# Ledger of designs, part 18: miniprotein binders against q8gw64

Target 1, 233 residues: q8gw64
Amino acid sequence: SSSSQSLSFSSNSFSSQPESELLQALPSSKPKSPPLQLPWLIVGLGNPGKKYQGTRHNVGFEMVDALADAEGISMNTVNFKALFGKGVIGNIPIMLAKPQTFMNLSGESVGQIVSFYKIPLKQVLVVYDDLDLPFGKLRLLPKGGHGGHNGMRSIIDRLKGSRDFPRLRIGIGRPPGKMDTANFVLRQFNRQEQEELDHTFQTGLEAIRILLLEGFNKSATFVNTRKSMEQLS

## First folded at step 6 (miniprotein)

Design Kg2
Fold by ESMFold2-Fast, scan of step 6:
Structure Kg2 (fold): chain B 233 residues (1-233), chain A 82 residues (1-82)
Amino acid sequence: as target 1 above (233 residues)
Amino acid sequence: GSEFEVTLRIEAKDQPGMLRDIAQAFADENVDIESLTSETDKDGTVEMTFKIEVKDQEQLWRLLDKLYQMEGVTEIIFTISE
């Protein structure tokens, strides 16, 4: 019961073209070749919902969002309890995930994605906030413990205790004075801090590209030789 | 294939539009709600228990993923019936 219409860019005139509308309605799909190599999974950690936007604990989410935006990847699919996107950097297939389980249950999402897609743990990169790094400092490590981070603890537990996956740590610094760490990570970044993080995110995006295209050692060297804006001040 | 009966318990903040948005998630995944029981606590949390039927585990995970995206949803527990 819907009328077919065509619209001219030169005028607001309409004309019915049933054949054109019928052709546009026909499915046009081509089978996609399997990936030339196993995909990478890039996970950003955080807490879902508006009230946690811009908080220190959600910097991993912000990093993944920045990567998705830079690479033109849509994060509008939900898969295994995560906001999810698929794309390519160079010739490397990638999957982006922001677990929506709340921080302490992040492994329920990540573990299922890793298992379903049979991703090698060496190709699972987790991006998260780190209290033990100065604000804005990045560290790329091939493995390690959770360091008290509940999202990392959850992931390690759901990967059968494996600690053997790469991680990009984003320094948020330690709380000032007597402030509790739990309260500190839920504080929002101010405008000045967000401007400094923009530089950190640009460095992180380049580090991820180097990791995928040139390998871990080159990316780790790149990250380890960079200075945060705070360290340049 | 066989269909699976699932009991889905959702705990969320009692806020306007919550039940509407949850029902929309079920509709988007072509999941019919067989029954719904809802109870609101004095703390402003609502517990909703849905009985649903899903085609496979993938349909269930797509539904759960949509529900976990919703602001104010704090817990989801599911049980597959025998």
Scores: ipSAE 0.000, ipTM 0.091, lowest interface PAE 19.0, mean pLDDT 78

Design Kg3
Fold by ESMFold2-Fast, scan of step 6:
Structure Kg3 (fold): chain B 233 residues (1-233), chain A 92 residues (1-92)
Amino acid sequence: as target 1 above (233 residues)
Amino acid sequence: GSEFEVTLRIEAKDQPGMLRDIAQAFADENVDIESLTSETDKDGTVEMTFKIEVKDQEQLWRLLDKLYQLMEDAEKMEGIKEVTEVVYEVSE
């Protein structure tokens, strides 16, 4: 039942990294005036450098690049260890980020951006590759675990163990035969796969627009039911 | 009428009232639960697989909207996390 006493203990399940100290060290400027609405942060996960361009693990980067291109947002600023852009969709302010920390340290970038701009976690959308979804399938969820994804694990750790932020999962399928997961995610997409991904990205862009303009439930219904709706109709 | 078989996977905290709230969402949309299997993790998370039948896309959409609302409402109720994940699949 309800308790008349509160007990608070430090937990080792939360990140011990002092985000406030990191934010104090970073050169950054705040907006001169508050936005009409709090901004959304849209993060794509991947590994920096030419060696990893076009690999499965960088599909989150490709999705964010597609969004930036579609919305006319320049991703030419480096801030908080991320390639970074600012813009609007409709009247909704957005920030785009591709952490350049390497996958396993993605949270170092995302945590700093979230803390500095005071972004509500419900307005932090992370886009990443998912082995448990068939190739090209999208899934939009309001929260969840990391599912073994090292970039997601890093973000959860730097958000003090919080899992309470939306994510757009992009299916890359499972490795064929006996290929290990680490090698599989570093394989490049072939031409046929890239053609399928172009359709996936178009659906993802529409899902993000619906999320921002009409809300989470409509977007989740749109993206999560797309293939099943085709089977039902 | 003709109906479509759907497999729905839900992850939730093992809390009193959790199954009630999920079942209420199905009932509100006139969706019968054909079967339920569950697995409990050491952290108190329950993974549930429901087999259901739906009449059409619109019924499935309304059900999913209610389930996602349970996830959002649990967040707003000061960290009462009843539903953490919803995944579904339509049988061919």
Scores: ipSAE 0.000, ipTM 0.159, lowest interface PAE 16.5, mean pLDDT 75

Design Kg4
Fold by ESMFold2-Fast, scan of step 6:
Structure Kg4 (fold): chain B 233 residues (1-233), chain A 88 residues (1-88)
Amino acid sequence: as target 1 above (233 residues)
Amino acid sequence: GSEFEVTLRIEAKDQPGMLRDIAQAFADENVDIESLTSETDKDGTVEMTFKIEVKDQEQLWRLLDKLYQFMEDMEGVKVTEVVYEVSE
């Protein structure tokens, strides 16, 4: 018999996985010492600086801030070119990151964090704005391309082309009239939009908790449940 | 108390005080080194495999943060692998 075991979590749907991630966790019989577990990394995408605060492109930052506030996690540390926090949800260790690079260089931060802590890509959740979803709509996907999002492109490039990591897409809708995409994503949300986003963030926080505690499939089902404004009250 | 075994792999340029400073980071976090294996490459890079015992994830994170600070202070030092193993 071996004197040591590698801890692993049941995986979401990825096309490749390191062998160490396939091992099951040992039964927890230690009431004051939870099993040592591989951490989750939760990344919100945005642009640093006052002029980008409250813009559509920074909704990923706002989601991570809402999570940090809800879980009592301090985001005051700067590590790996990111505003960074560490905490737990249930017994699951988590790291929160808001890359302080420009959006198109977000992968410089995320790649360093993933490499340094050897985080399984199936436990890297990226939260970002999506033009192809209606305003306030959420989608949780286990993998995918960058869809034209420069922050996502940067992350995929720094992860050696891997697309096998979960993402929470926050719908911002398409630009109105003749406005180009670049100008649209840099516009601030108005008060009515921020009030609607508060409900979206509550749903997103619940989705992240379900993802961590109950797994991807249950969270994806929860996210895809359509709620009317009446049900979000 | 119960403790968990973790394997860390560190690459470093062979330089005076390097192993002492790495060992001090472990000691500062009250982390015991159970074993150390090292191999020096032809270019002067030392590959070190540390087996350590930690009480929890937070202690491991504090250790890694100290190692990261050391890597920022000295060129040619990096953690290349972290393997999470649980003692039976």
Scores: ipSAE 0.094, ipTM 0.570, lowest interface PAE 5.7, mean pLDDT 80

Design Kg5
Fold by ESMFold2-Fast, scan of step 6:
Structure Kg5 (fold): chain B 233 residues (1-233), chain A 82 residues (1-82)
Amino acid sequence: as target 1 above (233 residues)
Amino acid sequence: GSEFEVTLRIEAKDQPGMLRDIAQAFADENVDIESLTEETDKDGTVEMTFKIEVKDQEQLWELLDKLYEMDGVTEVVYEVSE
C-alpha cells in the first residue's frame, strides 16, 4: 500500500475560527510583486480500499482522480491520512485530497489539512455523492448542511460547526423502493452508469476550472443551469 | 491494538427476535458488544445504541452490510471514536 501512518497519533481540527476570521479581515500588504495567491483545497469523499472502488459513495474520490489525471497531478503522497497531490490550474495553486479514513472520520483529515496550510474556508471545495439529486446531475453550492452524509457531517464538526465552504454535489439518485440509503450508497455503478458518469466528470472538471479561474458565480451558473449529456434523452 | 471504537445507532421495527438477530450479526462478524442502550418509541420502533470495537474498516463494512440486509432495520448510523 502507498498509505503511511501520520506522525500524530490524534488528529487536530481546524481549531481557531476567531484567528481564521482575523486573517481574512486583515488589510492586504502593498507588495511591488503580485499578491500571494492562497491555495485551494479540493477534497473528494469516499471509503478507502479495493472493496469500495466504483461504489456510489466513492464518486467524490473518482471526480478528484479524474481532476488529478486531467491536470497531471500525482496523488501518491500521504498527508494527514489523505492521498494528496499538489499542483496548479492556471496560476492558482491547488491541493487535492482523498481522505483514507473511515467516511465518518473524513473531517479529522480535512480539518488538519485546512489548519496546517491555513486555507480559507471559502477555498475548500468538497466533492461528494448526493441522494437528493438525480443520477449524474451536478450542483455547486457555497455552503450548506451535511444532508445526512457522514463524511460531510465529520468535516463540519471538525471545522467548528462551520458550514461556510463550497461543495460540489454529484447526484446518485435515491434508492429503489425497498433499499435503504446506506445499502444503496455501497452498491457498484454498472457499466452504463459509469459511461454516464464520464460525461458528468467532464462537466465537473470544467466547473472546477471555472471556479478557480473565473469565480464561484460563473461556475455555479455553468453547473446549475446546464444539463449533462447523459440527461438529453 | 489497532482496533477502533465505534458507536452504532440502529433504528428498527420493534418485532420479536430483533435484538437477538442483531446480536447474532455482531457475533457472526466476530464483533463483541461493549455496551447497549435501547429505547422503544411510542410508534413501535426501537433505537439501539451499541458500543463495539472493530479491527479495521473492512470488518465494520461487513457488519454494516449484514445489518442493512436484515428485515425490519430501517436506519444504521455510525460514529468512530477518535
Scores: ipSAE 0.000, ipTM 0.108, lowest interface PAE 19.2, mean pLDDT 77

Design Kg6
Fold by ESMFold2-Fast, scan of step 6:
Structure Kg6 (fold): chain B 233 residues (1-233), chain A 82 residues (1-82)
Amino acid sequence: as target 1 above (233 residues)
Amino acid sequence: GSELEVTLRIEAKDQPGMLRDIAQAFADENVDIESLTSETDKDGTVEMTFKIEVKDQEQLWRLLDKLYQMEGVYTVTYKVSE
């Protein structure tokens, strides 16, 4: 190891403003002004790479992809260890993130984004899979523990132990028979399950729009009073 | 301490100079590439699997941060062999 530290003096080192650069990248026929409202961050949890594509543990990624598609937001940019996109819903600025760390390190990405953009924790929505909800059921909560979800544990840890951020839980149900939880969450959805999830995603996208435009209580009432596809049959 | 063996998988846009720029990121962090396999999808994406050896976790994190910030890099995953 070295016995001395290097010192560098550069105005560019830690003063860059990626928000400004991202805003300038957006096409516009009129002058851009900074948003009057702090942005929301919407995070979907999953494991990166094609090996994990379509698995139960990546349903948070699928929800964020569905939101990006619905709102015309590109997620081709990699930033803070996440696939990242920026846009608006109504007049509310939003950032979408799919951390590209493994699930148990998701907080390394989310913590950096939250810190850099100074996002209020009440405007950080995390979307993830939940074994304790029936398949296809959604639940929107303003705060809570990790419930055994390693991605949520990582986020809470990197947010200095704070649990005071909203979350949208997507029910995947419990493993069948003697299958352990770790193997179950890495199973891919079948065609019938994916068709049912399309309805769940549509409801989730509506819940996110209500959350941003009309507030938490109205969105929670909307989503938490709905029955899962399993409960509808 | 002992060095860490890492398998690193990168999904990126198949564009001229991509491998060169990725190799430069490794060189900037003083990481030698032990092996590389690549697979190109018809959609214009390439998946590159690198086997590397890093001195410590800090060197790995600096490398990953550089790779994540590169234009045209979509996904970076890693596995540390224990």
Scores: ipSAE 0.000, ipTM 0.110, lowest interface PAE 18.6, mean pLDDT 78

Design Kg7
Fold by ESMFold2-Fast, scan of step 6:
Structure Kg7 (fold): chain B 233 residues (1-233), chain A 82 residues (1-82)
Amino acid sequence: as target 1 above (233 residues)
Amino acid sequence: GSEFEVTLRIEAKDQPGMLRDIAQAFADENVDIESLTSETDKDGTVEMTFKIEVKDQEQLWRLLDKLYQMEGVTEYVVEESE
């Protein structure tokens, strides 16, 4: 027949919405595959390198590492300047990212990942330290500003000013006495604080699972109304 | 003194009852409002600057936790006295 198919299609325009609906009402004789689930991106914020390991500003990295360990996900690939892993929780595909930029430039990594994989902003969860929450307290919000956090400011800037993405704030408290805030966030947690953080991480991991499997409102209720271990003592 | 002066900047949706609900959160935590400045943007957002006194860090954190729980509050920023 014809070698130029486009010319043979010039008169093919007799599909109408009612006719299409009638045809679609006919049952399929085989099971339908489930639709492709859009992935979630879970980002932990911190500073790269051994010097910053275990510091307050890297608690977002520690939460993502705890999640990776709990779910059997390897974080041994580098993509878009982030340590990166892929996995699933239940039937939900997830990507984990720890940007290896300095904190101020976290958006350079996150913005590229979001753009490349076309991730809906409602499915981008950012996990980071919060000076204005008591130590060990968690807060899950559907949107918001940067609250003075330079990593969050960088992400918002690279997402074209969008603030409409979920975030999990991990309370680190404010510096004692006259200690400078910049110096405080770069201090390592002590043993007692690490034990308290273990409980915080367990709660955070459960909140992330609820978020993915049961939705935002149920997770927010779970985490935002829950007392920290300190408050329960 | 024994109390700390704090400046809070709060961004919230400009909806009926929002300022009342925010003021109630301060009252519930026994925090007196020394001054308030507010400005409404064309996008339906109101920016409020509160000057307050808190007894300790714990009282401030309880107040901030209540602000975080309010559906219409989109952001807050804490500035220490100066």
Scores: ipSAE 0.000, ipTM 0.191, lowest interface PAE 16.4, mean pLDDT 78

Design Kg8
Fold by ESMFold2-Fast, scan of step 6:
Structure Kg8 (fold): chain B 233 residues (1-233), chain A 92 residues (1-92)
Amino acid sequence: as target 1 above (233 residues)
Amino acid sequence: GSEFEVTLRIEAKDQPGMLRDIAQAFADENVDIESLTEETDKDGTVEMTFKIEVKDQEQLWRLLDKLYQLLEEAKRMEGVKVVTEVVYEVSE
């Protein structure tokens, strides 16, 4: 509905309508809600479309999907060029995003979300594949460069060059022999790798819960001292 | 009370129907506008500062989503260049 009240464009304020004043005055018997908190944004990186499902470059998408499933968060909304969901872990509000741009344009989505909601950069967690970590190994870092990852480069560029945001790196290892890295990241995980990755995801989910509920240092200690499945066997 | 006070600041080009559509977004989410202050320059850019009460984070997020969709749709209007920004601050 349209407002019928007269407005001035300098030094005047809109008066509350009688209906809003009555609603504001009505007593509520409902329990108190937790205080409003600044949300965390958790971004998983990948490429959209069935062709790229299950590829190494989409492991960030898979981690976010696992988190959404674990927390009962629906990812069926498209906002900010991303598959998007909202929920809570403990008392901490979270937003989940899987940018539906191609990898190299991920920052177009993330930049819009961060700008619109005014999310503190220290509460923007980006989850992505890392060639420099052994397969299945996780590292949680408070900041850093893009390390050659085109999605991370895009995000840093759209955040005005800022590198001061946390990231969870998921090790995919280096390609065997002389296989080029671009082809390697677009290859599917095999069945055994996917089973090992499920353990990595469970560790990653716990790391994210610790990050949100107990803080960065405890989560970094938890995840960064863990060994990959190959090192445990 | 159980309500949270939020200050929303919206910067947009002043175009027909914009304030009506913004007010409708608040009404659709059952959010009452307690105060609105406007500053408009001669270039047609309007800064609107809304003081509102929300019951919880979900109501605020639904409102912000509607405002985002509304302002993004305005940017796609034929022949119109729209400068839009939405920020919010929560009072203690």
Scores: ipSAE 0.154, ipTM 0.570, lowest interface PAE 5.8, mean pLDDT 79

Design Kg9
Fold by ESMFold2-Fast, scan of step 6:
Structure Kg9 (fold): chain B 233 residues (1-233), chain A 82 residues (1-82)
Amino acid sequence: as target 1 above (233 residues)
Amino acid sequence: GSEFEVTLRIEAKDQPGMLRDIAQAFADENVDIESLTEETDKDGTVEMTFKIEVKDLEQLWRLLDKLWQMEGVTEVVYEVSE
């Protein structure tokens, strides 16, 4: 009776969408008093499918998966072309998204989510791989360009050129020797690298919690003053 | 045979061949359509709610991949029943 796959799965109902979020999304909506805390959207970037699992370019997916696991959030709904989950951290409502569009089209998903839920751009956190940071180093920025990252370029384009959204950059380092950058980002992490990334993910999860509960400046100080294991060696 | 009942809600542009092409995606993945409900909005968008059965999550993901790649499909939402 069982497939060669063993699956643990929990679904979210489409009709479970909160009325308050619908009121924020609809143009003719009347205000609800007291004012509701608008949710944060936390997006991890990557490529869908088994071929890209564990690759450097999918480290944003892995960070969001780690957050979902830590907070008990199921990401078993596909909505706006993303694996999608809803939850809370403290008193802050959050939505988690892993766009399933392929990297270069990530903005097709993110743009629709932001538009539908009327999320303030300063509450859209994008988590992604960065070639210009040493392996395992995190950096939290309130805004910026795409830096050559095709997923970030797609998001900026679909947000009408806006760059005014926070991002958590996960350092993957530069390719060794003469290896092409495009091939490097599609290389899988080895066991030793994944162990080092587990520490990076724990730091990143704490940074996200600080961001949501205590604000950007405290989180940026926490993240930007810490050193990766590579930088400590 | 299929082991899981899934409800799919698909939003798409109301264009010739759209339902045919969506039904073909189900057929390509060996997924039988149990029921279909349609609602057409005045803006030329159609919402289709399908009840289907899938054998595992891999079959569901292959189906979803085909649906996401279709021109004119704007949203796919699913819910799995136990």
Scores: ipSAE 0.000, ipTM 0.137, lowest interface PAE 16.0, mean pLDDT 78

Design N5
Fold by ESMFold2-Fast, scan of step 6:
Structure N5 (fold): chain B 233 residues (1-233), chain A 82 residues (1-82)
Amino acid sequence: as target 1 above (233 residues)
Amino acid sequence: GSETVEYVITVPAEYMGRLKGEDGSTLERMQRESNVEIEFDKEPDESGERTMTVTGDPQAVWEALDMIYDFLEEAEREQKSE
C-alpha cells in the first residue's frame, strides 16, 4: 500500500541520516517536526502515592521522570490510568507513561494505551526493577518473560500473552540476609545508592536515545557490555 | 515547494460519526484549520477499524494528528463513562 511505503523505520537508515536530521535529534521543549514513523511508547513501572516514592520498586518511574526532564516533556496529564506525556526525540514521536494502578494491574493501563494508539509491540519499551540483575546494572532485551515481576506479568497478560516487546531492566540486586523480597522492594534507596543510580540513569537515558535514533542492536550493544559499567566508574 | 507526506492511523469505527461530524463538518474544519487532506477507507478492517490517511506538509500533518488524537482520547473517555 502506498501509505505504508511513505513511512519507513530502520536502524541502518537512522545511522546514515543527514546532518539536518541529527540537529533535530537534540532535545526540544515541544515537537516542531512531523512524525515520519510510528510512535514509541515508553513505560516506567511502579506504585502510585507518596508511600512508594524513592523505593526500589519505583525505579522505573524515576527513569521515566528523568527522561521527561531531560527531553522537556510534561507528565501532568492523566489518561488511560497513567500519568502521560507526549514529545519527540529527534524525529521520533514518543509517549511516556507511568501507570497509576497498583503494580500488579499495570497492564490495564498499558494495554489500553497500546490498543488505542495501535503501537507496534516492538516499539513498546517497558522500564522496571529487576532483582536478578546486580545493583545499578542495565539490560536491554527485545523480548522475554516476566521473571516474577508482577507489573510485567500484568502487561504480558493484557497484551494477549505476547512477550515480544522490548524491556530495559534496572538492577536492584537481591535482598540482604533474611529480608524478604516484598520488604526489600519497598525500601528507599540510601544516599550512596542514589548517587550510583544517577550514573545508571544517565546510561539508561543514552540507551533510550540510541534505541530510538540508531536502533535496538546498537543500543543493546551499548548497554549490555561489561565496559559500559566500567565507564561509569 | 514543501514536501508532502502521508501518515496513516486507524480509528475505531464507532468513533467515525463523531470524528466526521454532522455532514462531515468536523472533519472538514480540521482539514481547513490544519491545511491537510484527510481520507478514510470505505470499509472497516477485520478488527472493525477504519484507516485514515492524513496528507500535507509535514508541520500541518503533525498539527492535524494532535487534534485528531485529542478528539479520539476525549471520545474514548466519554464512551467509557457511559
Scores: ipSAE 0.000, ipTM 0.281, lowest interface PAE 11.6, mean pLDDT 77

Design N6
Fold by ESMFold2-Fast, scan of step 6:
Structure N6 (fold): chain B 233 residues (1-233), chain A 80 residues (1-80)
Amino acid sequence: as target 1 above (233 residues)
Amino acid sequence: GSDKEYTVEYVITVPAEYMGRLKGEDGSTLERMQRESNVEIEFDEETGTMTVTGDPQAVWEALDRIYDFLEEAEREQKSE
């Protein structure tokens, strides 16, 4: 009998990374018995509830939802104060989380998940809105400060001040005129913006796949260079 | 037949408070998990680690089961 997973995924064939690539990533591993990689945690930031759906501050939630949909991962489990899903991408185990705390308390969720599963911080990817990037622009960084983002501040605080985890920033631009940033991030995307975000999300999904399967440097090159920009057309 | 048996070894870290629950009384929970997932599981209590060995698909299924067990154990503890 077939599972819903085998019906949902294009290929459920068992496979492993080439011996040489696994030895580069995990030097202690034996060639004839390639080890599995530790799980990645992919976190999208936002505010819970229908009133915040479609707002700029919830674009991280939308990216994680798009990833879950593309990979056939169910996000119906609630644990560690997050909507939570587990799956695989090319033999890499992943956990998806959308903290259901308010934005400024996101670290309460993420900190518990990271601590409980002992996830290496280099395998914790946080996806969130960024005022300092033009609308629809993506940037993948291996580390950094919170840049005024309350969700990122909360995560850094709960990770004992560590900034050494990757992040995918989704540009939302800066507020027009006299509008403050707090009110701006709670505004809905319009139809034109949502259509542009569909392209941004496709680029982001590909970046995440490259990150997991081919490593940070290839993904950062894809996202942060002219080639990535050309894909947004 | 195959020219060799293909197995992988995966190490996970387990919080000390859940180590006893995973092992179970007289190792009964550990033995059940090994049988149901077709893997070998070894605890290193000094480092707080658990080593899961088997066919790659069996190891992946065992890891999902172990993480689900740990999530349920923490959830139950917080509900006491």
Scores: ipSAE 0.000, ipTM 0.128, lowest interface PAE 17.4, mean pLDDT 75

Design Q5m
Fold by ESMFold2-Fast, scan of step 6:
Structure Q5m (fold): chain B 233 residues (1-233), chain A 107 residues (1-107)
Amino acid sequence: as target 1 above (233 residues)
Amino acid sequence: GDERLKQIAERLEKLMKAVQELAEKLGDPTLAEKIKELAELLKELRDLVERGDPEAIEKLAEAVWKLLDEIYKLMEELGNPEVAEELYKALELIVELADALEKLKES
């Protein structure tokens, strides 16, 4: 401690102050310390508007919605061009985001959130559709390229080319026959597919909980090797 | 109840102002006509809120989601980065309003 005695303090009032005056008079007298646990950002990718609701390309939005519902998190705030919610899982603070930009501009939203909250990239989880995985298959990776996904390309570009952030890939399979990819990802899931996705989402929710509470390696093992574990029961 | 309706009305006024400011920045006659149509729809939404009945709130929620679809279509058609930024601001206000209306229906 080193206090200067050249400063004079005089007070002619006792401890009676209205709460509103106290709130106006309280700049934090202490430096802002970073939290012991920095928040995770969980991003689901999709296109905004009712036109794209329920389409394959918006499965990342559906996963984030399922997480918000399961954890009681409200997605009623719009910030950084995203539908946004804040909550906690265990003792881990989390932020949920569904960018309301078009898919190819998703990085404008995500980049601003990451920069503003100073989120470590290893705590930015992006959830999106993947044509190269069989329908309903999940894969959790610590890093990687965009694989042709325009939302992922946008995020990598706005994170200064960094690929070092975790991602949860949701398999939507490949288009049947001669159907082109652009039309395929804009098709809605049918009833049978939605029933299968409900199981996929439940597995994904558990994977996210394991990721936050027990770490990446345990979650990746849970997700990426699930077939072997199911044979043990 | 009355305070919630006042907040919804104030959010509508802010949205109307943002859409009007966007219209002033556009030089394209076709785009200006679409913005005019959106502004007319927003005036109808204000009248619904000022009536203060539960059916009006339900109608308002439907109209706000319809406006969201129209803004989305406009964003898809324009492709102009500067105009897209102003449209994203309007989209943000529309989504906030739609969410507030759904929450009001649940309470």
Scores: ipSAE 0.000, ipTM 0.143, lowest interface PAE 16.0, mean pLDDT 74

